# VHH binders against Mitochondrial amidoxime reducing component 2 (Mtarc2), part 12

Target 1, 303 residues: Mitochondrial amidoxime reducing component 2 (Mtarc2), of Mus musculus (Mouse) (q922q1)
Amino acid sequence: GTVAWRRTRPRRRRQLQQVGTVSKVWIYPIKSCKGVSVCETECTDMGLRCGKVRDRFWMVVKEDGHMVTARQEPRLVLVSITLENNYLTLEAPGMEQIVLPIKLPSSNKIHNCRLFGLDIKGRDCGDEVAQWFTNYLKTQAYRLVQFDTSMKGRTTKKLYPSESYLQNYEVAYPDCSPVHLISEASLVDLNTRLKKKVKMEYFRPNIVVSGCEAFEEDTWDELLIGDVEMKRVLSCPRCVLTTVDPDTGIIDRKEPLETLKSYRLCDPSVKSIYQSSPLFGMYFSVEKLGSLRVGDPVYRMVD

## First folded at step 1 (VHH)

Design p3 (from h1 with R97V V98L T99S R101D T102F Y103G K104S G105R S106Y T107E F108Y; framework vhh_nb_b201)
Fold by ESMFold2-Fast, scan of step 1:
Structure p3 (fold): chain B 303 residues (1-303), chain A 121 residues (1-121)
Amino acid sequence: as target 1 above (303 residues)
Amino acid sequence: QVQLQESGGGLVQAGGSLRLSCAASGSIFSINAMGWYRQAPGKEREFVATITSGGSTYYADSVKGRFTISRDNAKNTVYLQMNSLKPEDTAVYYCAVLSYDFGSRYEYDYWGQGTQVTVSS
């Protein structure tokens, strides 16, 4: 076909302003299950990846493919995951350890699943792990499904159809975006308002930043961390899932959500996006793939 | 937009029974699940039971076999039948509704005001 010749034009020189330092990185392979703290990660267009393990690429479903989260089954937050090159090792209170291969046979059945009103596919992870989750949760039959990059993800246009200004990206089983970031200072501020303190794991961020002011991350448009360039998508709206204690699996339903609602509601002009959900943390898309690590400076790109 | 009205709490002797009811009213776009939570004095709020729109039920281990959750979908009402009550069941019981907002693609929670259940020894 036609040889496309593209001209690179000089852009306005952007300054890199250090706004903080990466203090923590988590990957959450299975939706609603415990996160894995890592020292280093790759960022892909669909989120964090450690070797063959991708963030929120697995999900617990009912036999009919409907999503199961800690909202219905709070004890999912107690499922611990160990990353082992070609395998995930799962542990939970009262359960024998189970080992799950990351690469599934292509002959494994594909289920039609649904989350947040959107259809999404998942490849069945097999009867052994299905029985393991069924025995752990003790309420009905469950299965585990895995997203395959050959499948169609949930697109920005479907996630936010009224928000035409948003960059194009896709996600598998994350709620809204490839990367979720919160600052330590924002958690400290929230805790000054709570009788019972909460830890960062209540909010399940991928990246935690230290060295900035409380809620300063709400203003960060474009970031450079390590080799990775990220662009702001939206603020992270919070729901009852943030009231599940990640150490006990007990759901409070009230705190820290009611305290967040007392001071973190959105401006009326954006109520069509956030409704009455309080805002805590930021969603980012990945614009330049690369690696980042704990201890990396976080730079804001400013004009 | 959604309001929850709870009823049926009260004082009962150990081994007795109570039936809690919760009616959801107002503008409900969709109801994913309805359920009950409780909070004892000096304790955190804990899960008791939930029922999905499809009728699937989930119970805390402490209440399995003693409590039964049921739902009348036409009335948007959830019930908690509490049998073989123990002093440890003494708490304020809260009704909750999980609603999926079709337009925003987010789930929202609505809470009742709570109803006191006191079980005497």
Scores: ipSAE 0.000, ipTM 0.141, lowest interface PAE 12.9, mean pLDDT 83

Design p4 (from h1 with R97A V98F Y100G R101Y T102E Y103W K104S G105P S106T T107Y; framework vhh_nb_b201)
Fold by ESMFold2-Fast, scan of step 1:
Structure p4 (fold): chain B 303 residues (1-303), chain A 121 residues (1-121)
Amino acid sequence: as target 1 above (303 residues)
Amino acid sequence: QVQLQESGGGLVQAGGSLRLSCAASGSIFSINAMGWYRQAPGKEREFVATITSGGSTYYADSVKGRFTISRDNAKNTVYLQMNSLKPEDTAVYYCAAFTGYEWSPTYFDYWGQGTQVTVSS
C-alpha cells in the first residue's frame, strides 16, 4: 500500500487566561490510604507519577479479588505512605512499619480483581504485606495488588457506558479519571455551611488550586498547568466515602455529604450521570503529558 | 452479608424473549441499587442495566429499547425482561447489588453466581 505523508497543520494559538495557582499536589499510591504531598509531578495519560510511584496503582482486595475501600474499611484512611526511590513504607496505628518494593518480580501471581463491577488485573504484592493488611483490618483475609502498565485499564466506555460523547482514556484503580482537582475557595465555601469543619483530605484531590472564586473550577473546560494540558471530563460526584475523617478513620455517614446535598445537586438534564449525588470538584483527562509543580499558574485555554 | 440468586436463564432463538430474576437475601435494607452485568466467554464483564431503590433505571446503549429492568420490593427481587434477543446477547448474566451510597448507578459490591443465556440463530 501507499504510506500517507504526515502533514501537521499548526494548532491554532489559544489565548491563556490565568484562573489560579497550584497550591498543593497529592499522590495517593494505594486506593483509600493516605496521600503524599509532593512539590512536583509528571502527568501521564493514566494520571500523576512521581518517580516510580503512580497515583492509585495499588489496591487492597479481598481473597476473591473484590476491591476494598474506606466505605467498608474506614481505617484504611489511616495508612500512611512514605515514598522512597524504589520502595513504599507503610505505617498504621498499632502496626509495625512494612517496606514494599515498587518493582515486583514478574513471577508474582496476577489476580483477577473487580473494581465497581468491572474486571481489572493486579499483580500480587506478596504474603508479607497481605498479612500486614489482614492484621490491621482484623475482619477477613486481604491482599495488596499492583497495576502494571502492560495490563488493560478501565476504559471510558466501561466507566460511563451511557455517555458515548466522552473522550477515550484509561485508568487503573482511580474511581473515574486520571486527575482530580478542587479549589481552596470551594472548600472555604463548604466550611461556612458546616458546624464541624472539614479539610481537603476528606475529598482526596490530586491538585488544589488557589486564587479563584468558589466553584469557579466547575466552569473550566481546558487547562494548561506547567507543561500539562488537561480537559474536563465530569464534575466529581460525592458518596459516603467523603464522610470518613482522615485523622481518625471514623465514618460519619452524614456530614459533609448532607450539607453538600443541600446546595450542590446537579441540574435535572444531567441526572442520568450524577443521580442524587452532590458535586464537589472536577475530573480531568490528560491531553498533553508533561510536568507541573506547586506554585505553577493555572491557565484556562480559550479561543 | 447480601446473597443474590439468579434464575430464568436458558436457550432461546434469535428474536425471542427471556426474563431473568434475581432474589436478594440477607442484609437487604442496605441495598441501594440492583442490576445486571454479562460476560461472554473470553470477554470482559460488561454493564447491562441498573435500577435504584428510588426506581430510576439505566441501560447500556447495546440493550436500550430491547431490555427492561424492574423490581418487586415486596419480594426483594429484580427482573430483566429481554426482548428481541440477538446471538451477541449470549453470555453469563450476573445479578449485582450496591449497598452503599454511591454516585454511579453501575457500581456494585455484591454479585450472584450467574445464569447462562444462549441465543441461537
Scores: ipSAE 0.000, ipTM 0.349, lowest interface PAE 11.7, mean pLDDT 86

Design q1 (from i1 with G98D Y99L K100W Y101S T102G W103Y G104Y R105E Y106G S107T; framework vhh_7b18_3)
Fold by ESMFold2-Fast, scan of step 1:
Structure q1 (fold): chain B 303 residues (1-303), chain A 121 residues (1-121)
Amino acid sequence: as target 1 above (303 residues)
Amino acid sequence: QVQLVETGGGLVQPGGSLRLSCAASGFTFSSYAMGWARQVPGKGLEWVSYIYSGGSTEYQDSVKGRFTISRDNAKSTVYLQMNSLKPEDTAVYYCARDLWSGYYEGTFDYWGQGTQVTVSS
């Protein structure tokens, strides 16, 4: 088994309570681009990994290093990605297919990028893929960058300096945490309040859980799924990005965000964290690395 | 399949330096935190230093300022640079893979065979 032998106390013996079942797993290699549905995944301390492909380890930037998302370029949600052993294959409406090697030459330029007010580095993926995104989006020059685990990620101390109780982790290009989870019941509840129904892909979760009550995931502090232990970070605040239709790339700017604001605003006690953003879904860190798969029971670890 | 092989130990005089290396194989090295621990003759194991997958480091108080841990993910190797060595640093040094990169720092599931470091005049 495992041994703990630093000056930290061993973990308390925990009870497992099943709260649901994994119904869907997605990995999103490139920030804002289409997710890839997988039957199983490894969870690392920096998020999901399928073979050599890691969740949100690529992002589109302007030539000055500023992040580009579907907020600015909604058609990014239409870029589909096929996972191969050593390559990503990208497709988009009106574009020829392009193949991107996962391993880049070490001589490729490192860009200084900015993501949510924090510095983060990215290695240039080359002129061919940069021209592909530039031709697809047609608005200005773009580049694609890749995070390398030898680079410094964004730490919890920098992301949430006032929240000293949060566990230490690092993220590359994900918004706030290594893992994002939503329940099917929460989506069903939201859809009862909407004239035009939305699907889970509007919200871009890594893990979807079935078999629980609506918003029950808001109460889950520590989870065991497969071999993986996860700990709650924060609720997921939502912005105008959730109004982009993942099938059309059209940004609505109103729904489902206005409906979420009508009933999913935070308590005043945590307004310093969430401001006026409505909450939908949960952020988790990975505490014990391992694998999980669709069909796995989801357990709360209690005590 | 998982293997950790330490090298670089030896005999040094007080005030001397050694660099230990640990070559890892059989797993995705970049995904795991790595650490060094030592077994002093006649005593239990004690943790020495820790490096997270993202590169952040921690040190036991007795070695802080004298030892430096680093990693080379391209070579799947973790290093321990030991300076200003003292007789009480005499021990068998083990590198170890951390199963948990979060809440339980220093929870190790695989260990190397060890390399002997002797500090004496």
Scores: ipSAE 0.000, ipTM 0.098, lowest interface PAE 21.5, mean pLDDT 84

Design q2 (from i1 with R97K G98E K100L Y101G T102S G104Y R105T Y106D S107A; framework vhh_7b18_3)
Fold by ESMFold2-Fast, scan of step 1:
Structure q2 (fold): chain B 303 residues (1-303), chain A 121 residues (1-121)
Amino acid sequence: as target 1 above (303 residues)
Amino acid sequence: QVQLVETGGGLVQPGGSLRLSCAASGFTFSSYAMGWARQVPGKGLEWVSYIYSGGSTEYQDSVKGRFTISRDNAKSTVYLQMNSLKPEDTAVYYCAKEYLGSWYTDAFDYWGQGTQVTVSS
């Protein structure tokens, strides 16, 4: 009967509609520190990788293992990272540069760390870089830890039960998801509403897309970029961290956040997810691993 | 459904003390960081203090050494002990929980109705 046939769905027919072009790709090796612009990247299930360097696979922690971000230490945004074969070179105002090997001895201590109420492991990067961050921040003792793919990642499923079937991934030190994407047009729109212009680095996206309308990325459920297939996780809710100037390390606490709140609050139907946080950018999971590069067309996959 | 209920506000003289309590329900309390924020009439919302799930604490510079945040996971309650109160501490105090892997000091949906603290001679 008709009721049985009505319950049978046709197999998904994928059509590709170009919605934009990749204009910039950023990798952020250390949580809250400066991003590195790259022309090409691999997308893994746990985020972007350029050579041996992985997005948000390092973070600064307190002695007790709790994460440190630019919310507590705004000057972390001034730490610049240069990618070299097998090494990261760190620079910051008033500091001598330090070179950190990407591959650590297996004998280095594993710390129990905490991010946003969840437990996660991190391998100690050594006393030299720990003292470097401690001397730079000047407030208390800090250490740097590195995630290893042999460690258990965090699952965000428990934090977002209503969206749990869309969140079949683990992350290391990113806030929410493997990939963060914003369009240039969305930034241009925001800047028309601000007295002081902000740049994309305030928002720390991995992928910047050009050639679409402002906030069109809010409608993108599934994307193909290069060889990579990505699926929507959540809109990116913004907090006071977006008010840290990436060139000065000064936290404003008001703009651009207050302007975003004036027009980018969520629809009432999803208020239980986003509360009163304004939405700017999109979080994606990686469904098919592969490579993408600056200049690649961005396709929406539609049924 | 997430619910936060603040109590303990009131009128106090400069140099006095108050203890605020926030009873939480509708989520696994021990797994989330909790905090306090305050709003002065005609001014913006500012964070006051946070306590992480592991017990580590953070304070705004203006209250450091005077205020102490604590939690009781068995009672699903967070506290703010306020000592050496100043007229500048006069505000509505709101309890907040960690949400979406980030702190939302400006969110009112998982915040209670607030509790008024008035420091006046």
Scores: ipSAE 0.005, ipTM 0.303, lowest interface PAE 10.5, mean pLDDT 84

Design q3 (from i1 with Y99F K100Y Y101S T102D W103T G104Y R105W Y106G S107P; framework vhh_7b18_3)
Fold by ESMFold2-Fast, scan of step 1:
Structure q3 (fold): chain B 303 residues (1-303), chain A 121 residues (1-121)
Amino acid sequence: as target 1 above (303 residues)
Amino acid sequence: QVQLVETGGGLVQPGGSLRLSCAASGFTFSSYAMGWARQVPGKGLEWVSYIYSGGSTEYQDSVKGRFTISRDNAKSTVYLQMNSLKPEDTAVYYCARGFYSDTYWGPFDYWGQGTQVTVSS
């Protein structure tokens, strides 16, 4: 019989294998609202940053501080955001535009908010923008809050207490991780199975990669893109929010979710993590901060 | 304080039915997803079913077509209707609160005390 040799020391060489190219980069300043396409971004430990604007650092809440998403208010996906030097400009159907300063007075009230069963703080963005969202959604009173880096984020240990082997990191208002990545090939594959085609904006990734095979991103553990090193956290499980049409604000409740369930369910060995949620895209933590841009090669780091 | 109180467990014959109820208090029930998990003797905790705040449902493959999860927001109660029960369904069943979101893909944050379901002749 043959004996397999096991090495007692780790390999010290890192090899870079190009697996694709960055085709698009999006930042989503306000949770559930439209993304902004950018040519270049910085990646911090808490996610993408373009100038003063950070990914998912703003969130719409009820008066009691509980999170509001496109599931409760699908028309949030129609709120478009323009990045300006020190301001966000918000537009929505039937609304006059409103300008929101990125830097808030330190005297603005800090709210205790609730997000995915966890407590998180947010600084009030003022009555003008609160009334703007309230007038737009027309269902109840809303406020907008902004995360501040002096505040404590949500820890992955509290979000996944049964999954202690996952990397420790903090997030503000994103669902689970600092960076969300999907390949163009995976979207093309999904669309071959759908009567009504969907676009990438249904899934709200930060980074889109071209030049790989469908679902090849499911195999990527460690990436180098530009100056940034990223490490795999989880496959991205999908929910009913992916059935909201980003152009109409209409929630379908079935597609593309039912089609994803037909072929993208997890292996039984990881069912404790993903339950019956279908998997589409990848979540990454940022291990080395830096800049990346559209057109950058995507490298897998292998030993 | 958040409280989840399960009722409806008991002894049933194979092929029989049971309805579990979970009365919730201490939070805005309609804003939270709710679920059921079970602990089978000799195994770890297994997820059974999940209901989003908007009413969409998910089931473990072994219970699909046999179990139905539902909610009554006016009564702050979640139900698990269990039909065509098998000996393999014998477990302690726990009611659990999900996230303040219609999205789910993680563990529950609050659990009930559990109710015993025994399927035997």
Scores: ipSAE 0.011, ipTM 0.279, lowest interface PAE 9.6, mean pLDDT 84

Design q4 (from i1 with G98E Y99W K100G W103S R105L S107D; framework vhh_7b18_3)
Fold by ESMFold2-Fast, scan of step 1:
Structure q4 (fold): chain B 303 residues (1-303), chain A 121 residues (1-121)
Amino acid sequence: as target 1 above (303 residues)
Amino acid sequence: QVQLVETGGGLVQPGGSLRLSCAASGFTFSSYAMGWARQVPGKGLEWVSYIYSGGSTEYQDSVKGRFTISRDNAKSTVYLQMNSLKPEDTAVYYCAREWGYTSGLYDFDYWGQGTQVTVSS
């Protein structure tokens, strides 16, 4: 510099440490329904996207707009989704398949919905798919709604009002964050403690990482995967939803949740965030948008 | 059919003690976490305490050190021992069966009818 007191700040250098490899990528178009395995995905600020299909951009609601999840209707986990061109094909036990267009008419009604105590809008997907879910679940009248990026999402400030230090982001129908990641080693460790083994689909991650040690993902603050930069939001606190068998739709209500509670409770220093929920997996926000694929190395970014 | 029946409420002087009991039926009690919540006049419903199926406990800050939650799985009963009671503890106390915990909030799927606790001189 030309003046002794004038300060320039160099760009902070990032060291890349490989911590694993992407072994699986899932998109879950409809909240609580089966995931779709993909080889490659785009990561947007609101989560994963494959073509026109976005992660958790559809949700089953009651007629009054209140959300419906596998907590109330465990059989939602049995709804299979196939991605074909501009359509979702839905299948479920005892049902004829239904084809749903991804692009909806702008004239379709916008519902005021409620999700975990927060208001969020959704565009009606039509009477045919509403009747399909109503006939499948058989308990009351249901509708399917789709989020539009022109709608206001749930903000970090509304999701975590006591955690002002968290990055600003928005989510549509995901529980807490745009991206959810678990390691294979963490699932293997959990299964050593269970009489009846569980598979990754109980936990519904977007990204599965192999090649690291059990619960090593709990230490990852900033990741580079493919072109995508991600930043840690929170550890994933687990609820009774993790006890729904994704192959049977039967809710156990006890395992694997009680086993997780026996060894995965948080340190007292962060109890204000997690309370007594067991921790399994990590939530990330997307800092730099881009693509990632199965087989990509996972790098931790260290300053 | 799930039923939760609270007993043990009443009138006490500040500094006094009460023990609330909740008799549960219609489900496998030992498999569920249980909680106590209270409806304070003018403030709405607030969570008080939580006990996991394994016996681990959690308390709201305002009751820590004064209240103790416990369970007897053989009797399908959850208890709340309340010591050093304050006028601010005046509320209807509800026993609840846990459904889940999401976004920092406890979810309950079944609630009892409530039992009134009044702390006054």
Scores: ipSAE 0.000, ipTM 0.184, lowest interface PAE 14.4, mean pLDDT 84

Design r1 (framework vhh_gefurulimab)
Fold by ESMFold2-Fast, scan of step 1:
Structure r1 (fold): chain B 303 residues (1-303), chain A 123 residues (1-123)
Amino acid sequence: as target 1 above (303 residues)
Amino acid sequence: EVQLVESGGGLVKPGGSLRLSCAASGRTFSSYAAAWFRQAPGKEREFVSAISWSGGSTYADSVKGRFTISRDNAKNSLYLQMNSLRAEDTAVYYCAADFGLYYSDSTYSYDYWGQGTLVTVSS
């Protein structure tokens, strides 16, 4: 018998349902440091990119390569970054500004680093910026490292070995996934339960969506924003880092985390994934690379 | 070398229209993100509008619905159509571009800048 070689059909075009609008986009070049607001970004398989600057492609480490976050050094949230063509300019309270080249000499040492029990490499950014962070934080010697796309990232298989259903992807220094999204309505809802209001920068999302109801983003499996197709990875579990005030660098240790725990804990059926962490925001992988911008409609892709 | 030259500025009455042009030399706009910024006397440069190399666009809230950014890759030119002009739109308007950059509202995201063109909205 003959097989009909034209039996292959393209997948049926998905229906698009608008669920909101992009109200804000942030890129965070250095882990735990201030974000940069942008009106448009490229979404790559490893996260947001604006020109030569990539989301969470730099991190502060101890001399032994262990990561440093705002958990250990809350004042990292006060380090502001300006994007220049081939350079990052860093500023912090009490510090002279420093200019960091994005392209590093190939002779710069590669460090073996550790993030959340996983090994990852980083290229040393040089003694000048290392001394700048050391002088700013005043607690011990620090270095800055940069990820290179030729290096091996952390894989979904290693990040979530129990969750074999998750799509395989790689990340550099982000905690979980290439894209982190929260709705404005979810923040408004949280603030109705808080004595002291918090702003979106406590939670460090890449994309903020307006025009939906509170926690509606928890239900979004596949999104189209601009040219970019995204797929749900996990809900974002929150920890004590969420309690660092992005304007003061002071760690509260209690709020908004305790309020989130009062109503945002996971169902017992998924406790193996989230444990006792409250859930606020969504992690997405990038399925189709492209650009998106502030003002873009956010569509769910439905059958 | 890449050079950007703005034109089309001038004096206009409130409610009037102007079209600004930005011509690039040395390279084509087909691979650039580009933006318009403005600076009023005594103020810092503020974002107005941006367009990606693929033609997607964004606007500052103060100009949304009144201004339209566009580009013509064949003419290597960027445009800003300004309608319903107000006194507060009075500023020097700057064309900005970066080769391979997806647009941003930050002045530091752009390597190439024009010298500016003055727009005055007054009766």
Scores: ipSAE 0.000, ipTM 0.158, lowest interface PAE 17.5, mean pLDDT 84

Design r2 (framework vhh_gefurulimab)
Fold by ESMFold2-Fast, scan of step 1:
Structure r2 (fold): chain B 303 residues (1-303), chain A 123 residues (1-123)
Amino acid sequence: as target 1 above (303 residues)
Amino acid sequence: EVQLVESGGGLVKPGGSLRLSCAASGRTFSSYAAAWFRQAPGKEREFVSAISWSGGSTYADSVKGRFTISRDNAKNSLYLQMNSLRAEDTAVYYCAAELYSGWYPTSEGYDYWGQGTLVTVSS
């Protein structure tokens, strides 16, 4: 006869190697609009959350549901957002401010939208904010939609099904993953190669890390920051949105993207994922939910 | 800024071949990623193939091994060589272009679109 037993899995013992410190945290409530700097945040499976405000849970769409980004409407980067109790206050050049409730407008119409070939729904935020964006952008009629956690999110795994290392996660309106991280040293390195210097806001990271070497974040597979465990998803490929000046809303179309292409193209072994896009920053999934703060040490988890 | 015009569509028998062309006007085409999409009657527009500004390519699973995307920057042209055509390939084929992107093979990434060319695979 064979012995039957319960399999006991030993607790994972890992070395924690400090690789840096959190220097800045941003949440971006509306896709393509300005970020909000925060001192601390919760990290959920769908990304950063500060109070009731979630990262990239709002998106500007055309009336037919097609996504609108700073690629088509560069002046979206000039829309400033202030977090006030249960409301977002939106401001933009030449506009009177508008106040948007954070609470989902559950009685409003659901739009069928598409982001990067994947279907995703959004709840209409009402005619007042739609008219505000329409008046600001002046090119056509726009709507604002809000994601509801009861809706089906997007999975990056569907876009890259041959890539076995991709995590099974869902996001609302972010491009790829729940968390986007860049180091200060990587920005400093890029700026040594640029005639006109760029700010971190060109790249829209959630977490900025100081105290490491340039592009060291490219090597980080698993991180512990505060109570949060994160796992590498992809390097962040950059496109023309990177060339929009966050202070002016002017799209350069060339820099810093051409400089990034001169030295940050991917290894041939991963060309099926990144093609010719230059790589700047890292995408992570959240493996253990928790809180993190500016000033927290960043640990790499190594066996 | 680019304008796109497709050509080369037509009626072809199952197992046959067609070569689609897309002519671009505009001085910066060599800086663009470009793609082919298709839309069958009563269906949503679907991705077929994309080629980056540097020549890297990707394909939908339904066309891998049968279709080949290519570009000629000197002629400001994009091509789709379609072999071993099936009835399910019947659709209007659209040329699309975008600056510097192309890592996501999706319609929302493309700013410039042609008018489409009809491909019918039937006896």
Scores: ipSAE 0.000, ipTM 0.166, lowest interface PAE 16.2, mean pLDDT 83

